VHH binders against Uncharacterized protein YDL144C. Designs and how they scored, part 12

Target 1, 356 residues: Uncharacterized protein YDL144C, of Saccharomyces cerevisiae (q07589)
Amino acid sequence: MSRILVIGAGGVGVITALSLWLKKESDVSLVVRSDYDRVLKHGYTIESCDYGRLEGWRPHHIYSSVEDAASAADNQGYNYIVVTTKNIIDGPVNSRVSNIIRPVLEKNKELHGPQLTTHILLVQNGIDIEKEIWAEFPREQYRYTVLSGIQLIGSTKIGSGHISQVGQDHLSCGAFDPQDAAAIQAANDFVRMYSNEGQNFVEFDPRVRYSRWKKLLYNAAINTSTALVGLDVPRCLEFGVNKKSTEIEVFHPAMREIIAIAASEGIIIEEEFITMFTEITRKKVFKPSMCVDCEKGQLMELEVILGNPIRIAKRNGVATPTLSILYNLLVLVQAKLKERKGLLKFDEKTATLVDE

## First folded at step 21 (VHH)

Design y3 (from w4 with W105F)
Fold by OpenDDE, fold request of step 23:
Order: C-alpha cells, then structure tokens, then sequence
Structure y3 (fold): chain B 356 residues (1-356), chain A 121 residues (1-121)
C-alpha cells in the first residue's frame, strides 16, 4: 500500500487527504500545523459537497510538522509527497517547496537509498514551479519524480478543524517531464488512488505545461486584477468604463500576453479560452483566491503566477505591457502585506528599506 | 542532418511586402510546432509568430494584421507573409521548430541561420 504524506492542511489539503482516505488504497498522513491540537483531540468537521458531512474525521496519521512526519515511529518512508501549500517564493525561506519536502526526501534517501523513488505532487498554481526542486535535488543523488496537480475546488477552512467544500473537486494530475516514464506511471497511480466514483473528478494530464499555461489565462489576468482592486469578478466587469473597459483593456490583453509567452516557447493555447474564462466568471459573484488572500492579509502566489511568466517573456522578447503593470503594482501590494506581517521593515526617517 | 534554411529576405521599401520561407529537413517537420523570431540590429531577439502542427497560429501585437504565418507539411516548409512592412521590421528573421512531446523548458529544438530583411526608403 502506498504511503502518502499531504503537506498543507487548508481547505484543499484536508479534502485531498479525505479523498485518498475514502478510496482506501493508500496510507494517508497529513501535516497539520496551526490546528494540530484541536484536530488531534476532536478531528475535523467537514461539510463537503462531494462527501457530505463528517464529524471527528482524521486521516490515518496526523503530524504537527514535516519533520515529525519524516521521523515518524514506523520510519517506513513515503511513496508520495503531496504539497498543497501556496507557492510563495518571495515569502519566508522555510516556506519554499524545496525546504518543505526536504526532511521527507532526505529521510527516504537515508532509509532506502536508490530503492525508493519519491513522487512529489505539486498541487500548486503557476508555471516553472518544478524547477526549484530539480535545482535543489540533483537526480544523481536523489530518486524522485515531480508531478503536477491542477485542482479546481471550492474548499475553505472556516474555523479551527472545520472545512467547508462547496465546489466539486476536479484534479488533473500528470508528469512535469512528459518523457519521464516513472513520473507518468506515478501520476496514473495517483489518479487511481484518488478517484472516488460519483464524488470527485480526477484525470491524468498528458500535457502539464499546456494545462498550466491555460490556467494562467485566468490566474494571471482575472485573479491578479481582482486581487489588486479587491473586487469580485462581476463588479470588475460592471464597474468598468461603459461596462467594457475591464474586459477589453485589462483581462483580454493580459490573457493574450500569456498566449504570446506560451507560444514563444512552443505551447499554443487556443484563443477561445479567453472568452471562456471571461464568460464563466461574468455572473458569478465571487472573489478569486488571490483576492481573498490579500483581503485576509495573506501573501499571494505572485511570483509563480506573474513573475515567472514575465521572466519567460523577457527572455523570448515578448512584450507584456499589461502583465508588467499588474505585476509591479502587486509587488507593492505584496510588500505592504509583508510589512504588516513584520517580514519587511521600512524606516520612515530615512525613507529606506531596512536591510537585514 | 537536421536543417532549417530560411530564404526570401531582401531589401524592400516601407509599405512593401515580402514572403519568407523556411525549408526543414532531417526530421518529421509535420509533428513540430514552428515559429518565427527576429533580431534587429543592436536589439535582442524577439518572438514574432508561431504555428502548431495543426495550423493554429499566434502573433505578437506588433505584427498582427500585417504578418501571416503558414506551413506546408507536405513540403516541410514554413512561411511568413509580411505585408505593410515598416522600418522597425528590419531584422534577421529566424525560423525554429520544437517537438511538443519533449520537455525542453524554454529551448527550441532546431534553428535556422536566418535571413535578412531590410526595410528602407
């Protein structure tokens, strides 16, 4: 039986763990940081559109940290690491994905050496997020695969040990490297272990890079813009000049720039998705995830959603006037959030950033 | 040996037209995404247009409505029809091809040597 460690106990992480647990084909461990004591004592209350209401639910194992999970008494290692935390590369160093997975990856190596291949599933937004792992863990020294998880789900932590899922779980899982046979197999195996017929939706993704660029049409244009202005999508559209300027001057240009960037590296995204993403959100009164994060005073996944695409654009000589403005303004918003959290210090007497 | 060979470059007046060709050999061109890049004097190389194996096209804004990318898989050829040429279109134009089934981060698999397009009065 596969041993799976889920890292990140937000709405997404808990439902991910629940889905695996319900399938009964894997041993499921969950890292719970802030709510550990409560969850340990009382379990989770989950209100799920997929699975109904659960009281006192726990996966097979709960740990307070990744280090604790790595040092677990059974010491058998893990076959899968599922990362559901936000990818904030400009955040605290300890929040980087490479640092998050390091304790478990090192432990697996120590215990089993080359006999165990660790499959790392990144259920995260953005592009080029796999590069950090490949750079930090040389393949000559470590045995692992990196898998992509793109998840569409409406799930939120609404209290300590309390999860509300109002949107069905849709997961696409594939290999970042389409030529990695081991990764492909691991992704297919995960799809099998994750699938609960009639409840969630999960599929193998043979075009991970394509899928990530496609999702960036939404994330880089709509998610970022709404975060900047603090509005839901319908208000963004209706409040525009003549009710058109937001769509014509912000959303569509941003999406077209993403398409151009993807094309510059040989990925062709259909323009029909521009209209699709606009229309599916036009009448839905909701704030996208980045907007919610910003309002809650949480750091945004800014670099993986805008920073990385813009870097690719610069390398390939693709003009991105719309994305660049969005990015540079949101960098300031992110800095403001950091300052409020004490992660950034500004000296008002000298009007300068305090260097650490 | 794999080769991409551009042709059709030359001197044209502003407002004129030019058709570039790229001949592919040594690989199954029909399975590849193809693209045009250009590099103006003293500037960095920039992406211009791409076309999928199935014929879907993408253009940068600066050439939309003026340039048309096309391909003939039977002839292993890529084309760029350039209309309403401007001085700022002056550059060496390169064709490139990429296998969509391989993971090569930001790299195209094959490049041509380039053909010079000069737009001048």
Amino acid sequence: as target 1 above (356 residues)
Amino acid sequence: EVQLVESGGGLVKPGGSLRLSCAASGFTFSDYVAAWFRQAPGKEREFVSAISSGGRTVYVDSVKGRFTISRDNAKNSLYLQMNSLRAEDTAVYYCAAKNPKTYKFHQWDYWGQGTLVTVSS
Scores: ipSAE 0.918, ipTM 0.976, lowest interface PAE 0.4, mean pLDDT 95
Fold by ESMFold2, last read:
Structure y3 (fold): chain B 356 residues (1-356), chain A 121 residues (1-121)
Amino acid sequence: as target 1 above (356 residues)
Amino acid sequence: EVQLVESGGGLVKPGGSLRLSCAASGFTFSDYVAAWFRQAPGKEREFVSAISSGGRTVYVDSVKGRFTISRDNAKNSLYLQMNSLRAEDTAVYYCAAKNPKTYKFHQWDYWGQGTLVTVSS
């Protein structure tokens, strides 16, 4: 039975653990952190459009830290690490994915050497999100694969130990390296273990890089713009000059720049998706995730959504005037959020940033 | 042996046209994404246009409407029709090919040696 560690107990992580637990084909552990004591004592209350209402629910194991989960691996380690945290690479060092997963990789190596391959599934937004894993964990010293999870789900923590899922769970899972047979097998196995017939939609993704670049059309153009102005998508579209300038002068140019950057990396995205992503959200009065994060005072996934594509564009000689202005303004919004959280200090007497 | 060989470069006046060709050999060209990059003197190489195995195209804004990328898979050839040429189009033009199933960060599998295009009055 596969031992699966889910890291991150927000709306996505808890539903991920629930779906795996319901299939009864894996041993499911969840790292809870702030809600640990509440969930230990009372379990989760879950209101799910897919899975129904549950009260007092726990996965097979819960832990307050990844370190504790790794220590408790019962000398077998974990087959899968599923990372559902927001990927904020400009945030605190301890929140970096490499630091989060290191205790499990070290424990698996200690217990099994090369005999156990750890499958790292990144259920996170953005481009080049796997790069730090390859850089930090040399394949000569660690045995692992890296998998991509692209999830569309409307699931939110609405209170201590209380999860509300109002949007159906869609997951696509695949290998970042499409020539890595072990990763492909692990992704297909995960799809099987996650799939609950009639209750969710789960598929294997044979073209992970294409899928991630395609989703970036929405994230780099729309998620970012709504976060900058604090408006839902319909308001952004209706408030534009002549009800047109937002899509014509902001969304579409930003999406065309992403298409050019992807093409400079050998990934061809159809221009028809520009219209599709603009129209799919035109009549839905809700704020995209980055806008919601910003309004809650939480850091944004800015670097993996905008920073990384822009760095690729500079390397390949692709002009990004629209993406660059969005990025530079959002860097200021991110700095404001960091200052309010105490992660950044400005010295008002010198009018300079304090380096610490 | 794998090779990509560009041809068709030369001197042309502003507003003129040129057609570049790239002959591929030693691999199954029809399975690859193909692209043109260019490098002006003293500048870094920059992306111009790409075409998928199935013929779908992407262009950077600065050449859109003036350049047309195309391929003939039966002849293992890539083309770039350049119209309304400007002085800033002066560069060495390189063809490149990448297997879309290959996983390498920021790298194309094969490159040509380049063909010089000079746009000057």
Scores: ipSAE 0.782, ipTM 0.934, lowest interface PAE 1.1, mean pLDDT 92
Fold by OpenDDE, last read:
Structure y3 (fold): chain B 356 residues (1-356), chain A 121 residues (1-121)
Amino acid sequence: as target 1 above (356 residues)
Amino acid sequence: EVQLVESGGGLVKPGGSLRLSCAASGFTFSDYVAAWFRQAPGKEREFVSAISSGGRTVYVDSVKGRFTISRDNAKNSLYLQMNSLRAEDTAVYYCAAKNPKTYKFHQWDYWGQGTLVTVSS
């Protein structure tokens, strides 16, 4: 039986763990940091559109930290690491994906050496998120695959040990490297272990880069814009000049820029998705995830959603006037959030950032 | 041997038209995404347009409505019809091909040597 460690006990992480647990084809561990004591004592209360209401639920194992999880690997190690935390490159160092997975990867190596391949599934937004792992863990020393998880889900932590899922879980899982046979197999295996027929939707993704660029149409345009202004999509549209300016001057240009960037990388995204992403949210009064994060005072996935695409654009000579403005403004918003969290210190006497 | 060979470049007046061709050999061109890039004097190379194996096209805004990318898989050829040419279109134009089934970070698989397009009065 595959041993799966889920790291990130937010709305997405808990539902991910639950789905795996319900399938009963894997041993499921969950790292629960802030709510550990409560969850240990009382379990989770989950209100799920996929699975109904659960009270007192726990996976097979819960740990207060990744280090604790690593220590408890009991000579079997972990076959999968599922990362459901936000990918915030410019966040705290300990929040980087490479640092998050390092304790478990090291433990697996210690226990089994080259005999155990660790499959790292990144259920995260953005493009080029796999590069950090490949850079930090040489393949000569470590045995692992990197898998992509693109998840569409409406799930949020609404209290300590309390999860609300209002949107069905759709997971697309594939190999970042389409030529990595081990990764491909691991992704297919995960799809099997994760799939609960009639409850969630899970599929193998043979075109991970395509899928990620496609999703960036939404994330880079709509998620970022709404985060900047603190509005839901319908209000963004209706509040625009003549009810058109937001779509014509912000959303569509941003999406077209993403399409151009993707194309410069040999990924051809259909223009029909521009309209699709706009229309699917036109009448839905909800704030996108980045907007919610910002409002909650949480750091945004800014670099993986906008930063990386813009860097690619620059390399390939693709103009990104819309994305660039969005990015540079949101960098300031992110900084504001960091300052509030004590991650940045500004000296008002000197009007300078205090370098730590 | 894999080869991409551009042709059709030359001197043209502003407002004029030019058709570039790229002949592919040594690989299954029909399976590849193809693209045009250009490099103006003193500037970095920039993406212009791409076309999927199935014929879906993408253009940068600066050439939309003026340039048309097309391909003939039977002839292993890529084309760029350039209309309403402007001085700023002056560049060496490169064709490139990429296998969509391979993972290469920020790399195209094959490049041509380029053909010079000069737009001048």
Scores: ipSAE 0.929, ipTM 0.979, lowest interface PAE 0.4, mean pLDDT 95

Design y3 (from w4 with W105F)
Fold by OpenDDE, look of step 22:
Structure y3 (fold): chain B 356 residues (1-356), chain A 121 residues (1-121)
Amino acid sequence: as target 1 above (356 residues)
Amino acid sequence: EVQLVESGGGLVKPGGSLRLSCAASGFTFSDYVAAWFRQAPGKEREFVSAISSGGRTVYVDSVKGRFTISRDNAKNSLYLQMNSLRAEDTAVYYCAAKNPKTYKFHQWDYWGQGTLVTVSS
């Protein structure tokens, strides 16, 4: 039986763990950082559109930290690490994905050496997120694969040990390297272990890079813009000049730039998705995730959604006038959030950033 | 031996037209995504246009409505029809091909040597 460690006990993480647990093909561990004591004592209350209402639910194992999960007395290593935390590379150092997973990879290596391949599933937004892992963990020293998870779900932590899922879970899972046979197999195995027929939707993704670029049409254009202005999508559209300027001058140009960047590396995204992503939430009064994060004073996934695409654009000589403005303004917003969190210090006497 | 060979470059007046060709050999061109890049004097190389194996196309904004990328898989050839040429279109034009089934850090697999296009009055 595969041992799976889920890291990130938000709405997405808990439902992910639940789905795996319900399938009964995996030994499921969940890292619960802030709500550990409550969950340990009372379990989770889950209101799920996929699975109904659950009271007092726990996975097979819960841990207060990744380190504890790694050092557990009966730990024989983990086959999968599922990362559901937000990817914020410019956040605290300890929140970087490579640092988060390091204790488990080290333990696996110590316990099993080359006999165990660890499959790292990144259920995260953005592009080039796999590169951090490959850079930090040499493959000659560590045996692992990196898998992509693109999840569409409406799930939120609404209280300590309380999860509300109002949107059905759709997961697309594949190998970042389409030629990595082990990764491909691991992704297919995960799809099997995750699939609960009639409740969630999960599929193998043979085009991970394509899928991530496609999703960036929405995230790079609409998530970022709404975050910047603090408005829901319908208001952004209606408040535009003649009710058209937001769509014509911001959303569409941003999406076209994403298409151009993808094309510059040989990924062809259909233009029809511009219309599709524009229309999908035109009449739905809701704020995208990045907007919500910003309003709650949480750091945004800015670098993986805009920073990395722009870096690719620069490398390949693709003009990104719209994305560049969005990015540079949001960098300032992100800095403001960092300052409030004590992650960035500004000396007002000298009007300079304090160097650490 | 894998080769991409560009042709069709030359001197043209503003508002004029040129058609570039790229001949592929040594690999199954029809399975590849193909693209045009260009590099102006003193500038970095820039992406211009791409075409999938199935014929879907992408253009950068600066060439939309003026340039048309096409391919003939039977002839292992890539084309770029350039109309309404401007001085800023002056560059060495390169064709490239990429296998969509490989990762390879998302680099293009093959490049041509380039053909010079000069737009001048």
Scores: ipSAE 0.920, ipTM 0.976, lowest interface PAE 0.4, mean pLDDT 95
Fold by ESMFold2, fold request of step 23:
Structure y3 (fold): chain B 356 residues (1-356), chain A 121 residues (1-121)
Amino acid sequence: as target 1 above (356 residues)
Amino acid sequence: EVQLVESGGGLVKPGGSLRLSCAASGFTFSDYVAAWFRQAPGKEREFVSAISSGGRTVYVDSVKGRFTISRDNAKNSLYLQMNSLRAEDTAVYYCAAKNPKTYKFHQWDYWGQGTLVTVSS
């Protein structure tokens, strides 16, 4: 039976653990940081449109840290590491995925050497998110695969140990390397272990890079714009000049730039998705995830959603006037968030940033 | 073994037209995404346009409406029709091909040698 460690206990991570647990084909561990004591004692309360109400629920194991989960593996290790945390590469060093997963990879290597392949599933937004893993963990020293999870779900932690899922879970899972047979098999196995017939939707993704660039149309244009202004999509559209400027002069141009960047990398995204992403969100009066994160004072996934595509655009000579304005303004919003969290310090007497 | 060979470059006056060709050999061209890049003297190489194996096209904004990318899979050829040329279009134009199923970070599989386009009065 596969031993699966889910890292991140927000709305996505808890529903991930629950879906795996309900299927009864895996041994499910969850890293529950701030909520650990409450979940240990009382379990989760979950209101799920997919699974109904659960009270007092826990996965098979919970840990207060990844380090503790790695230590508890003893000589068994983990077959899967499922990362559901936000990927904040411009945040604290311990928020990098390579640092988050390192305790488990080192323990698996120590205990099993080449006999245990660890399947690292990144359920995170953005592009090039797997690049750091390849760089930090040379395959001659570590035995692993890297899998992509693109999840569309409306699930939120609304209190300590309390999860509200109001949007159906759809997960697309595939191998970043489409020619890695072990990764492909691991992704298909995960689809099987995650799938609860009639309750969630799970599919194998044979074109991970395409899928991630396609989702960037939404993330880089809409998610970012709403975060910048603190508005849901319908308000962004209705408040624009003549009720048109947001769509015509912000959303669509930003999406066209993403399409051009993807094409410069050999990935062709259909222009029809520009209209599709705008229309499916036009009447949804709720704030997208980046907007919510910003309002909660949490750092945004800015670099993997905007920074990385812009760096690719610069490398390939693709002009990004709309994305660059969004990015540079959001860099200021991210700096404001960092200052509030004590991660940046501004000396008002000298009007300069304090280096540290 | 594998080759991409550009042709059709030359000197043209502003407002004029040129048609670039790229002949592919040594691989199954029809499986590949194909693209044009260009590099002006003293500048970094920049993306111009791409076309999928199925014929769907993408252009950077600066060339939309003026340039047309096309392919002929039976002839293993890629084309770029450039109309309404401007001085800023002066560059060496390169064709490139990428198997969309390969796993290479930020790399195209094959590049041509380039063909020079000069737009000058």
Scores: ipSAE 0.787, ipTM 0.934, lowest interface PAE 1.0, mean pLDDT 92

Design y4 (from x1 with Q107A)
Fold by ESMFold2, look of step 22:
Structure y4 (fold): chain B 356 residues (1-356), chain A 121 residues (1-121)
Amino acid sequence: as target 1 above (356 residues)
Amino acid sequence: EVQLVESGGGLVKPGGSLRLSCAASGFTFSDYVAAWFRQAPGKEREFVSAISSGGRTVYVDSVKGRFTISRDNAKNSLYLQMNSLRAEDTAVYYCAAKNPKTYRWHAWDYWGQGTLVTVSS
């Protein structure tokens, strides 16, 4: 039976653990930080459009940290690490994905050496998110694969130990390296272990890089714009000049820039998706995830959504006037959030940033 | 073994036209995404246009409506029809190809040697 560690106990992580647990094909562990004591004593309350209402639910194991989960691996280690945390590469060093997963990779290596392959599934937004893992964990020292999870779900933590899922779980899972047979098999196995027919939808993704660049049309143009102004998509569209300027002068140009950047990397995205993503929530009063994160005072996935594609554009000579303005303004929003969290300090006497 | 060879560059007046060709050999060109890049003197290489194996095209804004990328898979050839040429189009133009099914970060698999296009009065 596969031993699966889910890292991150927000709305996505808890539903991920629940779906795996319901299938009864895996041993499911969840890292639960702030809610640990409550979940240990009372379990989760879950209101799910897919799975119904559950009271007092727990996965097979819960831990207060990844280090504790690694120490308690029952001398067997974990087959899968499922990372559902936000990927904030400009955030605290302890929150970087490589540092989060290191205790498990070290434990698996100590227990099994080359005999256990650890499958790392990144259920996170953005592009180039796997590069840090390849850079930090040399393949001659560690046995692992890196898998991509693109999740379309409406699930949030609405209180301590309380999850509300209002959007059906749709997960696309694939291998970042489409020629890595072990990764492809692991992705297909995860699809099987995650699938609860009639309740969720999960599929194998044979073209992970294409899928992530395609989703970036929405994320780099719409997720970012709504976060900057604090408005849902319908309001952004209706409040524009002549009810048109937002889509014509912001969304569409940003999406065209993403299409050009992807093409400069050999990934051709159909222009028809510009219209599709612009229209997908035009009539649905719903704030995208980056907007929600900003409103909660949480750091944004700014670098993996905008920073990384802009760096690619600079390398390949692709002009990004719209994306660059969005990025530079959101860098300021991110700095404001960091200052409020104590991660950045400004000396008002000298009007300068304080170095640590 | 693998080769991409550009041709068709030259001197042309503003408003004129040129057709660039790129002959591919040593690999299955029809499976690859193909692209044109260009590099003006003293500047960094920049992306111009790409075409999928199935014929879908992407252009940067500065050339859209003036340049047309095309391919002939039976002849293992890539083309760039350049109309309404401007002085700022002066550059060495490079053909590139990438297998869309392989995992390589930020790299095209094959590059040509380039062909010079000069647009001047």
Scores: ipSAE 0.800, ipTM 0.939, lowest interface PAE 0.9, mean pLDDT 92
Fold by OpenDDE, look of step 22:
Structure y4 (fold): chain B 356 residues (1-356), chain A 121 residues (1-121)
Amino acid sequence: as target 1 above (356 residues)
Amino acid sequence: EVQLVESGGGLVKPGGSLRLSCAASGFTFSDYVAAWFRQAPGKEREFVSAISSGGRTVYVDSVKGRFTISRDNAKNSLYLQMNSLRAEDTAVYYCAAKNPKTYRWHAWDYWGQGTLVTVSS
């Protein structure tokens, strides 16, 4: 039986753990940081459109930290690490994905050496997120694969130990490296272990890079813009000049730039998705995730959604006038959030950043 | 031996037209994504257009409506029809091919030597 560690006990993480647990093909561990005591004592209350209402639910194992999960007395290593936290590379150092997973990878290496391949599933937004892992963990020393998870789900933590899922879970899982046979197999195995027929939707993704670029049409254009202005998508559209300027001058140009960047590296995204992503939420009054994060004073996934695409654009000589403006303005917004959190210090007497 | 060979470059007046060709050999061209890049004097190389194996196309905004990328898989050839040429289109144009099944996301597998296009009055 595969032993799976889920890291990130938000709405997405808890439902992920639940799905795996319900399938009964995995030993499921969940890292619960802030709500550990409550969850340990009372379990989770889950209101799920996929699985109904659950009271007092717990996975097979709960840990207060990744370190605890790694050092558990009965720990025989983990086959999978599922990361559901937001990817914020410019956030606190301890929040970097490589640092989050390091204790488990080290333990696996210590316990099993080359006999155990650890499969790291990144259920995160953005592009080039796998590169951090490859850079930090040399393949000569560590045996692992990196898998992509793209999840569409409406799930939120609404209280301590309380999860509400109002949107059906759709997960696509594949190998970042399409030539990595071990990763491909691991992704397929995960799809099997995750699939609950009639409740969730999960599929193997043979085109991970394509899928991530495609999703960036929405995230790079709509998530970023809404975050910047603090408006829901319908208001962004209706409040535009002649009710057209937001779509014509911001959303579409941004999406076209993403398409061009993808194309510059040989990934061809269909233009029809521009219309699709524009229309999908035109009449739905909701704020995208990045907008919500910003309003709650949480750091945004800015670098993986805009920073990395722009860096690719620069390398390949693709003009990104729209994305560049969005990115540079949001960098300032992100800095503001960092300052409020004490992650950035500005000396007003000298009008300079305080050097760390 | 794998080879991409561009042709069709030359001197043209503003508003004029040129058709570039790229002949591929030594590999199964029909399985590859193909693209045009260009490099102006003193500038970095820039992406212009790409075409999938199935014929789906992408253009950068600066050439939309003026340039048309196409391919003939039977002839192992890539084309770029350039209309309404401008001075800023002056560059060495390169054809490139990439295997969509490989993880070389930031690199194209094959490059041509380039053909010079000069747009001048």
Scores: ipSAE 0.914, ipTM 0.973, lowest interface PAE 0.4, mean pLDDT 95

